# VHH binders against Translation initiation factor eIF2B subunit alpha (eif-2Balpha): the designs that were tried, part 27

Target 1, 305 residues: Translation initiation factor eIF2B subunit alpha (eif-2Balpha), of Caenorhabditis elegans (p34604)
Amino acid sequence: MVQESIISSFRGKLENDPSKSTSLATVETLLEVLDRSRATTVAEFQNELNQVVAALEKTDYSSTSIRSAADLFTRFTSLAPAALLDQEDFSQVLDLYRQRARSFIKNVRGSRAKISKCARLFFTHHMNILTHSYSKVVLETILDAHKSGYHLHVWVTESQPDASGKLVFEELKKNGVPTTLVLDSCVGYVMERIQAVLVGAEGVMETGGIINKIGTVNVCIIAKSRHVPVYVCAETIKFVREFPLNQADIPQEFKYRTSVIERNNLELEHPDVDYTAPEFLTLIITDVGAMKPEAVGEELIKMYI
Key: E = the ipSAE of ESMFold2; O = the ipSAE of OpenDDE; V2 = 0.75 times the mean of E and O plus 0.25 times the DockQ between their complexes.

## First folded at step 14 (VHH; framework vhh_7aqx_2)

Design Y6 (from X1 with G35A; at its last look DockQ between E and O 0.94; V2 from the best seeds 0.82)
Fold by OpenDDE, look of step 14:
Structure Y6 (fold): chain B 305 residues (1-305), chain A 125 residues (1-125)
Amino acid sequence: as target 1 above (305 residues)
Amino acid sequence: QVQLQESGGGLVQAGGSLRLSCTTSGFTFSDYAMAWFRQAPGEEREFVGAISWSGDTTDYADSVKGRFTISRDNAKNTFYLQMNSLKTEDTAVYYCAADRRFYPGEWLDTEYDYWGQGTQVTVSS
């Protein structure tokens, strides 16, 4: 019963606000749990959070984003002085957790704006950009640049099977950004016109590689082969402590939605995401700055130490 | 051991030029973005400019745009601050800094991984 209510709340956050990321919805939901928690020990509280996270991962929203957000949330909120932990009254610890959680969420909410600002450092005033699929942070980055006086032409892949790129196309058109919608199979053809590839990420791996919408790896390989820089816009909350070596090494829960996994015929299914290895990426642009893919591992360590 | 050492500071008349150097050791220079900061007496440390890993991208404070230029030589593990058209207001201790990240200079809440000891620049009227 409690799990259903939590899932409903989580879904509501995303359905009622299309600009809200899965990651943000996740941590907001966890804060709600924290606010209502009556735990009397760290272990009890941690167990409560774990149960909630498990419930959220049963939804068809990005498991990668949910997991990374939850892990970081837990890390940032679970720090308490020993003196406080020795107290019989655990309520003070929970209050500290709540304060830290709110601070963390505030930072998460500001992350896209920071990424956008940082990304512009790598833009030219007249630039042809190719993007793949639908990324809120990428869209915001492009729109902000446009508003700041950049003359961008954006090439958007249709991004099958759900044609999510069309949403980006429409939004850019609506805002007066020159944009062209192209077939996924046309990426190689148009790449000679592209000066930079800009993509989002469902997850940023310790390798510096990314998990993103199926077709991302194709785009990036083509770009790299033509010496077109590939910029990834990703919030640090999407950093995941995973070290995949290849496509097959990606966890199944990252590759497939829960509803697909439940069909029990994964051998007949195509994944919703693919892995792009760090060698095909130029920069990871985050809310803490731009970094080379090989620097991601160190940043991740800093987040957890 | 990581070392950043500034040089080239000194006394110069307004309108003059100076070139600062920051020589580094103890880390892979090309893996780091570099930045210059300055601190005047009684003032807070302020961002001057930054340069990306390959030198392809630079960022400058508005107060120095058009007058200062940052460059780097990865083969020499050194990066530079060319200061032209110096003003009395440019008088400060100048610091070099290094970080694996490149970010806007206006992000004052972000700390660089490594810092130099600073070099004094004095601009007289």
Scores: ipSAE 0.871, ipTM 0.942, lowest interface PAE 0.4, mean pLDDT 93
Fold by ESMFold2, look of step 14:
Parts: C-alpha cells; structure tokens; sequence
Structure Y6 (fold): chain B 305 residues (1-305), chain A 125 residues (1-125)
C-alpha cells in the first residue's frame, strides 16, 4: 500500500539518521508525496497530504511534532497566484509547490546552525551551563561555542526515566567539553554555580511557554528563583498554536506516546513532558532570531498569515 | 504612531568622532532590540551594530568593531551610536531600526519592523 511505503520511508529517515528530528522527517516525507503527486486540483492535493499526515500521526512518534511540521509545510509551500490555480494543467502549480517545499526544507535543515550562531551572542567566554535532557539543538550550540574558543563547563541532568541526558554527557566528553552528569534532583544544589540554563523544546506554545522533557519546569523554576537566565533553543518548526494555562491543559498526545493512549491506561503512566510557563523563561532562541517569550504569539501570526 | 528619530549627524574630519542618537516613541522601548544601519549613495544598506532589549548584548559589523560603541538608555527611550576614529568610508546616511527580535549581524536578509528617516554623516579627508 502507498500508506505503508510512506510510513516505512518516514521511519527509515529517523532510524538512519539519529540527528534528524521528527519534524524534519515529516516535511521530507511530505516532499516525497508532493514529488510523486498526480493531483489535478488543490483540493485533491490537500486530501492526499491529509491522508498521509493522518497515517504518520498513528505511528509512535510525536504526533504533535508531525502535525505542527505538516501545518507549517502546507503554509510555506502552498502559495500560488490565482491565475495558476485556475489552469487546466495543474502540474505548474505542483512544480511551484515543489520549488517552495525544497526551499523550506533547506531552511529547516540549516536552522540548528542559525540557532547556534545566535545563541553564542549571549554566552560569556567562561561560563557554567546547565542543560536538561537531550536536545540536538542545544548539543550543537554547546559544541559550536566550544569550537569557537568558549571555556564552558556543562552540567547535564540524567533526565529520568529514559536517562537521555547520559547521551549528551557522553557526546560532550567525547568532544573535550568539561561536563558533569547530575541527578535531576541535584538542580537546586548546583544552580548557585550556573550562569545560564540551556534547554530545548518539544513545542513552543503561542503563550511563549514550552513543552519539553519532564523535569524541565522544575529546572526553570529553580533557575528563576536564583536569577539564572533560561535560554530555550528551538527551531520555528516546533512552534505550535496552543494556549495551555497549566499542566492539565497539555493535550495527551504531547504527554504520552500514541501506543500508550490507545491502551487506555493513562492513570498508571508517567508523562513524557511538562509545561513551563513563559514567566520562567528568559529567551526563545530560534532560526529567525532571539525573542522574549511574550513575542512568540506575534511571530506565530506572521508564520500562519 | 511609532517614531524613530535620528540626530547628531554632520560633517567631521577623518579621525574624528560623532555621537548619534535615536529617540523613540509609540512603543514600549524595552521590548525592542535596536540596530544601526548605514547606506552610502548608490550602495546597499549595511549593518553597523545591534543591541539587545536590556543593552546587555551587542553585535557589531567587523568594519566598525573597536571604533564604534552602541548603547541604550531605556529610561530615556534613546539608542546611541558613538563613532570614534572615523574614516571616509564611514560616510553614509545612518538609520536606527527596531524589532522585537535580536539578530546576529551576519544574517543578511533581516528586515526590521521600524525604521528611522536617517541622519547624514560625512567624513572628510
């Protein structure tokens, strides 16, 4: 089946490249659909994309990352002059979409380098950084600063229950970055030594708050109490149109994998993520510049208009 | 409504100094990052320097590093450019700009939300 081959291609992208985000794999998969499309109308093409996105959302990857990336893909690729949309030969419209999709994906692939460069402007040459969990963007940012001559000491939480922080610890040690692995419960103990907290995000909410690995809200509250700035490194493909007010407002698809939700046993399951309100964050550093959390809503409007 | 007004331009001898000011109104100044740009006749507008919302972070074009200093006074809603050791190639119209985002200067396609009308700086040799 076409859907089965697309799901296999999507999984292959993620399995063959550990550095690839679910968001990037989604837009690359949608480009494959667009490249092969024989649609003759906008509505036919939109239905084709919707079917693929629905199939991808049923995998055990982050459904919110898939949906958000797909929405942005559609908005950045599907602008066409009205005259082209009325053409009997819809292939010219599809070719324009393909051109825009390739440009969009090129920008998404380059976003980590832009974020790293922007984030470095906020570093001092000697600083202790605390990071929680595993973020590919944060890891690249730290490594970029290290290669540029910054003298960093990085404190990494182990990030239970999956211990993903151990991966960050090992990668930083391998690259010669002074690094200390700590318990998640140790954050308050070490915060007095920290000049900045760097974290990633699974999603950046329209409120300017973030959804990220469970434990992030604890780190950020402690950082605020000690007047330590919290910098969030996040690609704009992680921006989502949600307005959570509290932990209960987070859609279950963020908190749990699809397979867990389908088993209907949520009372016994540990949530994967938490919500950190914007008042606990200092900056959102993105591939379109650094911004205060309060500015995220305006930036989302620009992206969706 | 939003207004950015540059002042302090003029004629100066090479090696001299000038201080430009950008007075702002119509927005909450502390919510905006600020930047100076310049444009010589027949040339493209180029980045000079940018400063973060609080003034704690700056970025400068390589051509002005060490000679130019930017600063801001959030109590006075004013953004400054101190230009020292001026060269004839510094001759340009200087513009202040404001955006809610802070950008590295090497990002070539950055478009700021608000712009001043510019002030002429002429450096004679």
Amino acid sequence: as target 1 above (305 residues)
Amino acid sequence: QVQLQESGGGLVQAGGSLRLSCTTSGFTFSDYAMAWFRQAPGEEREFVGAISWSGDTTDYADSVKGRFTISRDNAKNTFYLQMNSLKTEDTAVYYCAADRRFYPGEWLDTEYDYWGQGTQVTVSS
Scores: ipSAE 0.679, ipTM 0.879, lowest interface PAE 0.8, mean pLDDT 87
ESMFold2 (binder alone), look of step 14: mean pLDDT 83; pTM 0.840

## First folded at step 15 (VHH; framework vhh_7aqx_2)

Design Z1 (from Y2 with R100K; at its last look DockQ between E and O 0.83; V2 from the best seeds 0.74)
Fold by OpenDDE, look of step 15:
Structure Z1 (fold): chain B 305 residues (1-305), chain A 125 residues (1-125)
Amino acid sequence: as target 1 above (305 residues)
Amino acid sequence: QVQLQESGGGLVQAGGSLRLSCTTSGFTFSDYAMGWFRQAPGEEREFVGAISWSGDTTDYADSVKGRFTISRDNAKNTFYLQMNSLKTEDTAVYYCAADKRFYPGEWLDIEYDYWGQGTQVTVSS
């Protein structure tokens, strides 16, 4: 019963606000749990959070985003002075956790705006950009640039199988941004017209590579071959402590929706995401600044210390 | 040991020019974005400008835009601040800084990893 209510709350957050990211919904849900927690020990509280995360991972939302968000949230909230931890009254510790959690969430909410601002440093005023799939942060970045006087032309892949790119196309068109919808198979054809590739990420790996919508690796490889820079817009909350070496090394829970995994017919299914190695990426643009893919590992370490 | 050393500061008349240099050691220079900051007496440290890893991208404070230019020589582990059309308001201690990240200079919540000791620039009327 508790799990169902948690999942319902989580889903409600996303359904009621289409602009809300899976990551933000995750940490907001965890905050709710924290606010209601009656734990008397650190271990008890941690166990409670773990159970919630496990419940969220049973949904068909991005497991990568849920996991990364949850891990960072837990890390941020668990930072309490030893003096407080040694007290008999655990309520003071929980209060500290709550304060920290709220601060953390506030930062997460402001992350897209920061990314957008940072990304513009790498834009030219008359740039042709290619984007793949639907990324909220990428969309916001493009729209903000447009509002700031950049004359962008955006090429959007349709991004099969769900054609998520069409949503981006329509939104850009609605906002007066010159845009062209492109077949996934035409990426190579149009790349000679592109000055930059701009993509989001479901997860940023310790390697500096990214997990993103299936087809991302193709776009990036083509871009690299044509010396077109690839910029990834990603919130730091999407940083994951994973070190994949190839496509096969990506965890199954990242590749497939939970409902698909439960069918036990993965051989007949195409993955929802692919891995793009760091050598095909130019920059990771985050709410803490732009960095080379090689610097991601160090930043990740800093986040967890 | 990481070291950043500023040079080229001094006294100059308004309308004049100076070129500051920051020489670095103890880290891989090309892996870092570089920034210039300044602090006038009684004022807070302020962003002047920054340059990306390869020098392809620069960012400047509005107060110096069009007058100051930042460049870098990765082979020499040195980056520069060319200051033209200097004003009395430009009088300050100038600091060089290094960070693996490149971000807008107006962001105050993020600090560069490494800092120089600073060099005095005085612009007289």
Scores: ipSAE 0.876, ipTM 0.946, lowest interface PAE 0.4, mean pLDDT 93
Fold by ESMFold2, look of step 15:
Structure Z1 (fold): chain B 305 residues (1-305), chain A 125 residues (1-125)
Amino acid sequence: as target 1 above (305 residues)
Amino acid sequence: QVQLQESGGGLVQAGGSLRLSCTTSGFTFSDYAMGWFRQAPGEEREFVGAISWSGDTTDYADSVKGRFTISRDNAKNTFYLQMNSLKTEDTAVYYCAADKRFYPGEWLDIEYDYWGQGTQVTVSS
């Protein structure tokens, strides 16, 4: 088993490229496993993948992103014609998987640009936007709109405890985007000036709700109360086959780091993420188009079938 | 049974106007985004324009911007294309399509849920 070298490769991908998502790093890592595989059956290959995915899920990166990316990688790559599976040399099956995996990864790499283009269709040319946490796709969407001549003013929450909003604030200012940094507790104070909330997601649930950085549900509830649309920018690789009804229904491993679960009393530590139910969201803007939250389940099923 | 049926096609002089209609049945129309597409002989199908579920957001191909207007009437389950200042290059079979997703522009490799049968538009010089 070479799980440690694979984990090091995975970490290296994320450390060497700050713009790379956990989801993309996961599928690139799985392609490496596929490229070196000497499996002779589908079952043997699936066991190789399962061992790698389990090891990746034990890192302190988002288990939601890793699981959803791995599930989609497996589905997309393992759709081989039955006639090909009867070949005497399984290496032909692996070569087809490799070709499909490279095509899949190319599409994943292009997802942010597709999302940015789609999101512009819902913007006005003069717009106050509120965003919470650091989402690479949201940042790219805002910068793309700014470069395209949209006159945006972006309110960025600090996004405590990791203060990732300060990084977003600095990057937006560096690019000449009018930006205001606010306390997480100021969302209600500023919402009456906001035309849209724009957030990312660590996972888009089959319910059409999202898992995202702690504080997201508060932003979305306040936006709903003020009739401010909430747009979620998320790659379809982040779609997750889960049906949570509320915060309690989200598995603890999604809410807390694996190391926290093993070492700490979870009653004393706040979760890293929260769940926002679909009723508080307006649209999910993806690399395959914008959709209402209630359409996510059908699209997720199509992706797996 | 889902049905999309285009009407209003025909022969028109360059510079003229036509209005196409797409009448729908068999699904909840207000849950679907709608699009117009066209295909000239020997060419690939081309995006013309799309409209969101409520009608509040539209997108148009650059080749038709300013000349074509799309709209929808959710009470009548009908989707429209008003074509003005027609050019000979607008000659094509025009199709309406429906999907629960709203697609920007050239996402033609995405399978749409439902398609109409098409209506011929011919623009003479």
Scores: ipSAE 0.557, ipTM 0.834, lowest interface PAE 1.9, mean pLDDT 86
ESMFold2 (binder alone), look of step 15: mean pLDDT 82; pTM 0.831

Design Z2 (from Z1 with Y112W; at its last look DockQ between E and O 0.97; V2 from the best seeds 0.79)
Fold by ESMFold2, look of step 15:
Structure Z2 (fold): chain B 305 residues (1-305), chain A 125 residues (1-125)
Amino acid sequence: as target 1 above (305 residues)
Amino acid sequence: QVQLQESGGGLVQAGGSLRLSCTTSGFTFSDYAMGWFRQAPGEEREFVGAISWSGDTTDYADSVKGRFTISRDNAKNTFYLQMNSLKTEDTAVYYCAADKRFYPGEWLDIEWDYWGQGTQVTVSS
């Protein structure tokens, strides 16, 4: 009953605000669990959170976004000094967790604006940008630069098979951004005109590589061959401790929706994502600053200390 | 052992010029973005300017734009601040800093990884 109410609240957050990320909805939902918790020990509370996270992962929202957000939420909120843990009443520990969680969520809510401002440091005022697929962070970054007086021309791939790039094209047109929609196969043709590639990420790997919508690795290889910088816009909540070596190493949860994994022969399914090795990326632009891909592992370690 | 050492400070008349240097050791210089900061007596430390790993991207505080120029020489592990048209308001201790991240200078809630000891710049009228 409790889990059904929490799952309904989670879905409501995402349905009520189309711009809200799965990651943000996850941490907001975990704050609700924390606010109502009657746990009397750290272990009891952690088990309560783990059960909720497992239930959220069974929805068709991104399970990797849910797990990454939950892991970081737990790490950032669930530390207590030894003196506080000696107390008879665990409710004081929970109150500290609640205070930390609210601060954490405030920072997560502001992350896309920070990324947008940081990314502008690398833009020129007249710039052809290529983007692939649909990323809320990339879209916000482009719109912010346009509003700030940058004269952009944005080349958007269709991003088959779901054609999610058409949504980006339409949104940019609505906002007066000069935009050209192209086939995924057109990337090699247009790259000579492009000053920067701007993409999002489903996950940023500890190696500094990324997992993103299928076709991303092709765009990045072509950009590398033409010496066009590739900027990845990604919130630090998307950083994960994974070390894929090749496309086969991508965890299935990234490649397919949960319902597809449970019901289908995955050898016959079109994968939703690919892996781009760090050598094909120029910068990861985040809510804590821009960094070279090889610095991602060090930043991950700092987040877990 | 990481070391950042500023030099080139001193006393100069308003309207004059100075060039500060920051020499570095104990880390791979080209892996770091570099920044200049300053702090006047009784005031908070303020951002002056920063430069990306390769030197291709810079960010300056509004108060110094057009008067100050930042550069780096990755072959010499050295970072520079050229200060022209100096004003008495530029009087401060100037600090060199290094960080693997590059971000807008207004983000003062992020502490840079490494700092120098500072060099005094005094601008007389």
Scores: ipSAE 0.614, ipTM 0.858, lowest interface PAE 1.2, mean pLDDT 87
Fold by OpenDDE, look of step 15:
Structure Z2 (fold): chain B 305 residues (1-305), chain A 125 residues (1-125)
Amino acid sequence: as target 1 above (305 residues)
Amino acid sequence: QVQLQESGGGLVQAGGSLRLSCTTSGFTFSDYAMGWFRQAPGEEREFVGAISWSGDTTDYADSVKGRFTISRDNAKNTFYLQMNSLKTEDTAVYYCAADKRFYPGEWLDIEWDYWGQGTQVTVSS
């Protein structure tokens, strides 16, 4: 019953606010749990959080985003002075956790705006951009640039199988941004007109590579072959302590929705995401600045110290 | 040991020019974005400008835009601040800084990885 309630709350956050990311919904849900927690020990509290995360991972939302968000949240909330931890009254520790959690979430909420601002440093006033799939942060970045006087033309892949790119196309059109919808198979054809590729990420790996919508790796490889820079817009909350070497190394829970995994016939299924290795990426643009893919590992370590 | 050393500071008349240099050692220079900051007496340290890893991208404070230019020579582990049309308001200690990240200079909440000791620039009327 508790698990169902938690999942319902999580889903509600996403359904009631289409602009809300899976990551943000995750940490907000965890904060709710923290606010209600009656744990008396660190171990008990950690166990409570783990149970919640496990419940969220049973949903069909991005496991990568849930995991990365949860891990960072836990890290930030677990930082307490030893003197406080040695006290018999654990309520003070929980209060500290709550304060830290709220601060953390506040930062997460402001991350897209920071990314957008940082990304503009790499834009020219007249730029043809290609984007793949639907990324909230990418969309916001483009729209903000447009509002700031950039004359962008955005090429959007339809991004099969769910055609998520059409949503981006429609939103850009609605906001007066010149935009062209392209078939996924036409990426190579149009790349000669593109000055930059801008994509989001479900996860940023320790390698500096990214997990993103299926087809991302194709776009990036083509871009690289044409010497078109690839910029990834990603919140730091999407950084994951994973080190995949190839597509096969990606965890199954990242590749497939939970409902698909439960069917136990993955050989007949196409993955929802692919891995783009760091050599095909130019920059990772985050709420803490732009960095080379090679610098991601170091930044990730800093987050966990 | 990481070292950043500023040079080229001094006394100059208003309307004049100076070129500051920051020479670095102890780290892979090309892996870092570089930045210039300044601090006037009694004032807070402020962002002047920054340059990306390859030098392709720069960012400047509004107060110096059009007058100051940042460049870098990765082969020499050195980057520069060309200051033209200097004003008395430009009087300050100028610092160089390094970070693997490149971001808008107005983000004051982010600490740069490495800092120089600073060089005095004085612009007289």
Scores: ipSAE 0.854, ipTM 0.936, lowest interface PAE 0.4, mean pLDDT 93
ESMFold2 (binder alone), look of step 15: mean pLDDT 82; pTM 0.834

Design Z3 (from Z1 with Y103W; at its last look DockQ between E and O 0.85; V2 from the best seeds 0.00; counts 0 for: pae E 2.2 > 2)
Fold by OpenDDE, look of step 15:
Structure Z3 (fold): chain B 305 residues (1-305), chain A 125 residues (1-125)
Amino acid sequence: as target 1 above (305 residues)
Amino acid sequence: QVQLQESGGGLVQAGGSLRLSCTTSGFTFSDYAMGWFRQAPGEEREFVGAISWSGDTTDYADSVKGRFTISRDNAKNTFYLQMNSLKTEDTAVYYCAADKRFWPGEWLDIEYDYWGQGTQVTVSS
């Protein structure tokens, strides 16, 4: 019953606010749990959080985003002075956790705006950009640039199988941004007109590579071959302590929705995401600045210290 | 040991020019974005400008835009600030800084990893 309630709350957050990311919904849900927690020990509280995360991972939302968000949230909330931890009254520790959690979430909420500002440093006033799939942060970045006087033409892949790119196309069109919808198979054809590729990420790996919508790796490889820079817009909350070497090394829970995994016939299924290695990426643009893919590992370590 | 050393500061008349240099050692220079900052007496340190790893991207404070130019020579591990049309308001200690990240200079919540000791620039009327 408790698990169902938690999942319902989580889903409600996303359904009621289409602009809300899976990551943000995750940490907000965890904060709710923290606010209601009656734990008396660190271990008890951690167990409570783990149970919630496990419940969220049973949904068909991005496991990568849930995991990364949860891990960072836990890290930030678990930081307490030893003197406080040694006290018999755990309520003070929980209060500290709550304060830290709220601060953390505040930062997460402001992350897209920061990314947008940072990304513009790499834009020219007249730029043809290609984007793949639907990324909230990428969309916001483009729209903000447009509002700031940039004359962008955005090429959007339809991004099969769910055609998520059409949503981006429509939103850009609605806002007066010149935009062209392209077939996924036409990426190579149009790349000669592209000055930059701008994509989001479901996860940023320790390698500096990214997990993103299926087809991302194709776009980036083509871009690289044509010497078109690839910029990834990603919140730091999407950083994951994973070190995949190839497509096969990506965890199954990242590749497939939970409902698909439960069917136990993955051989007949196409993955929802692919891995783009760091050599095909130019920059990772985050709420803490732009960095080379090679610098991601170091930044990730800093986050966990 | 990481070292950043500023040079080229001094006294100059208003309307004049100076070129500051920042020589670095102890780290892979090309892996770092570089920034210039300045601090006038009694004032807070302020962002002047920054340059990306390869020099392809620069960012400047509005107060110096069009007058100051930042460049870098990765082969020499050196970072530069060309200051033209200097004003008395430009009088300050100038600092160079290094970080693997590149971000808008107006961000106050992010700090560069490494800093120089600073060089005095005085612009007289």
Scores: ipSAE 0.862, ipTM 0.939, lowest interface PAE 0.4, mean pLDDT 93
Fold by ESMFold2, look of step 15:
Structure Z3 (fold): chain B 305 residues (1-305), chain A 125 residues (1-125)
Amino acid sequence: as target 1 above (305 residues)
Amino acid sequence: QVQLQESGGGLVQAGGSLRLSCTTSGFTFSDYAMGWFRQAPGEEREFVGAISWSGDTTDYADSVKGRFTISRDNAKNTFYLQMNSLKTEDTAVYYCAADKRFWPGEWLDIEYDYWGQGTQVTVSS
């Protein structure tokens, strides 16, 4: 089926390039849909995109990443001037969408480099960094600082239950970065040695809080208690229009893989992510600059207007 | 009403020093990163330097590193530019700017939220 070929293309993008984020793969897949589209109305095209996004969300890749990327792709690429929509040939509207989508994707591809450069301004040349779980942006940030002559020692939590922190540890070790792999329960023990906590995010909420791998809120609470700054490295494509007050307010599709939601009793299941409220975060470092968590709402509004 | 007012500009001999001030009102100063920009006639606006909300982190254009120092006093809602070892190429209108984001370097093409009216600095031979 056509949808199955799109899902296979999406998976192929991620499998063929391990450095590619779910967010980038999502928008590249939506560009393929746009390039092949024969829609004759905005509503027809939007329905086509919505069906593809729904299919992508049925995979066990991050629903948060897919949803935020798809929403922003739509907002940035599919808004056309009303005068253009009066033209008798909708193909000109689709051509405008294609032009905007390519520009959008170019910006997304450049986001990690911008974040890495910005984050360096907040580092000292000799520092102990604690990171939790696996973030491609955080990994690139650390590696770029190391290449630039920063003398880092990186403490990586193993990040149970999937042990994704071992991937970070192995990659840092391969690149010659002094690195210690620690238990998730070791964070309190090591925090007195740490100058900064550096984490990624699966989503940055409109509140300025984040969702990220389970255990992140524990790290951030401990860091706050020891007056250690917490820097979140996150592309603006990860910004999500949600306003949670607590862990229960996080949509369940963000907390559990789709396969778990469909088959299991969620009252008995371990969540995949937690929510860290903005008061436990120091800065959100993004491709549009570093900002305090309370500034995220304004940036989100700009992206949707 | 947000206001940013630069002061301290004027005529100075090459090799001399000048201190600019940017007094602010109408917003919570400590919530904003601050930047100095300059513009010579017929040229585009050029980044000079920026300072984070608390003053702990700074960034400078390569052309002014080691000669210019920025600082802020959050108790007085004032942002400063100390210019030493001035050169004729430093002649420009200097603007202060405020933004909730801290903007690294001259690679950013996004304008800050608020701008002052500018103060003229003229460096003579």
Scores: ipSAE 0.496, ipTM 0.795, lowest interface PAE 2.2, mean pLDDT 87
ESMFold2 (binder alone), look of step 15: mean pLDDT 81; pTM 0.823

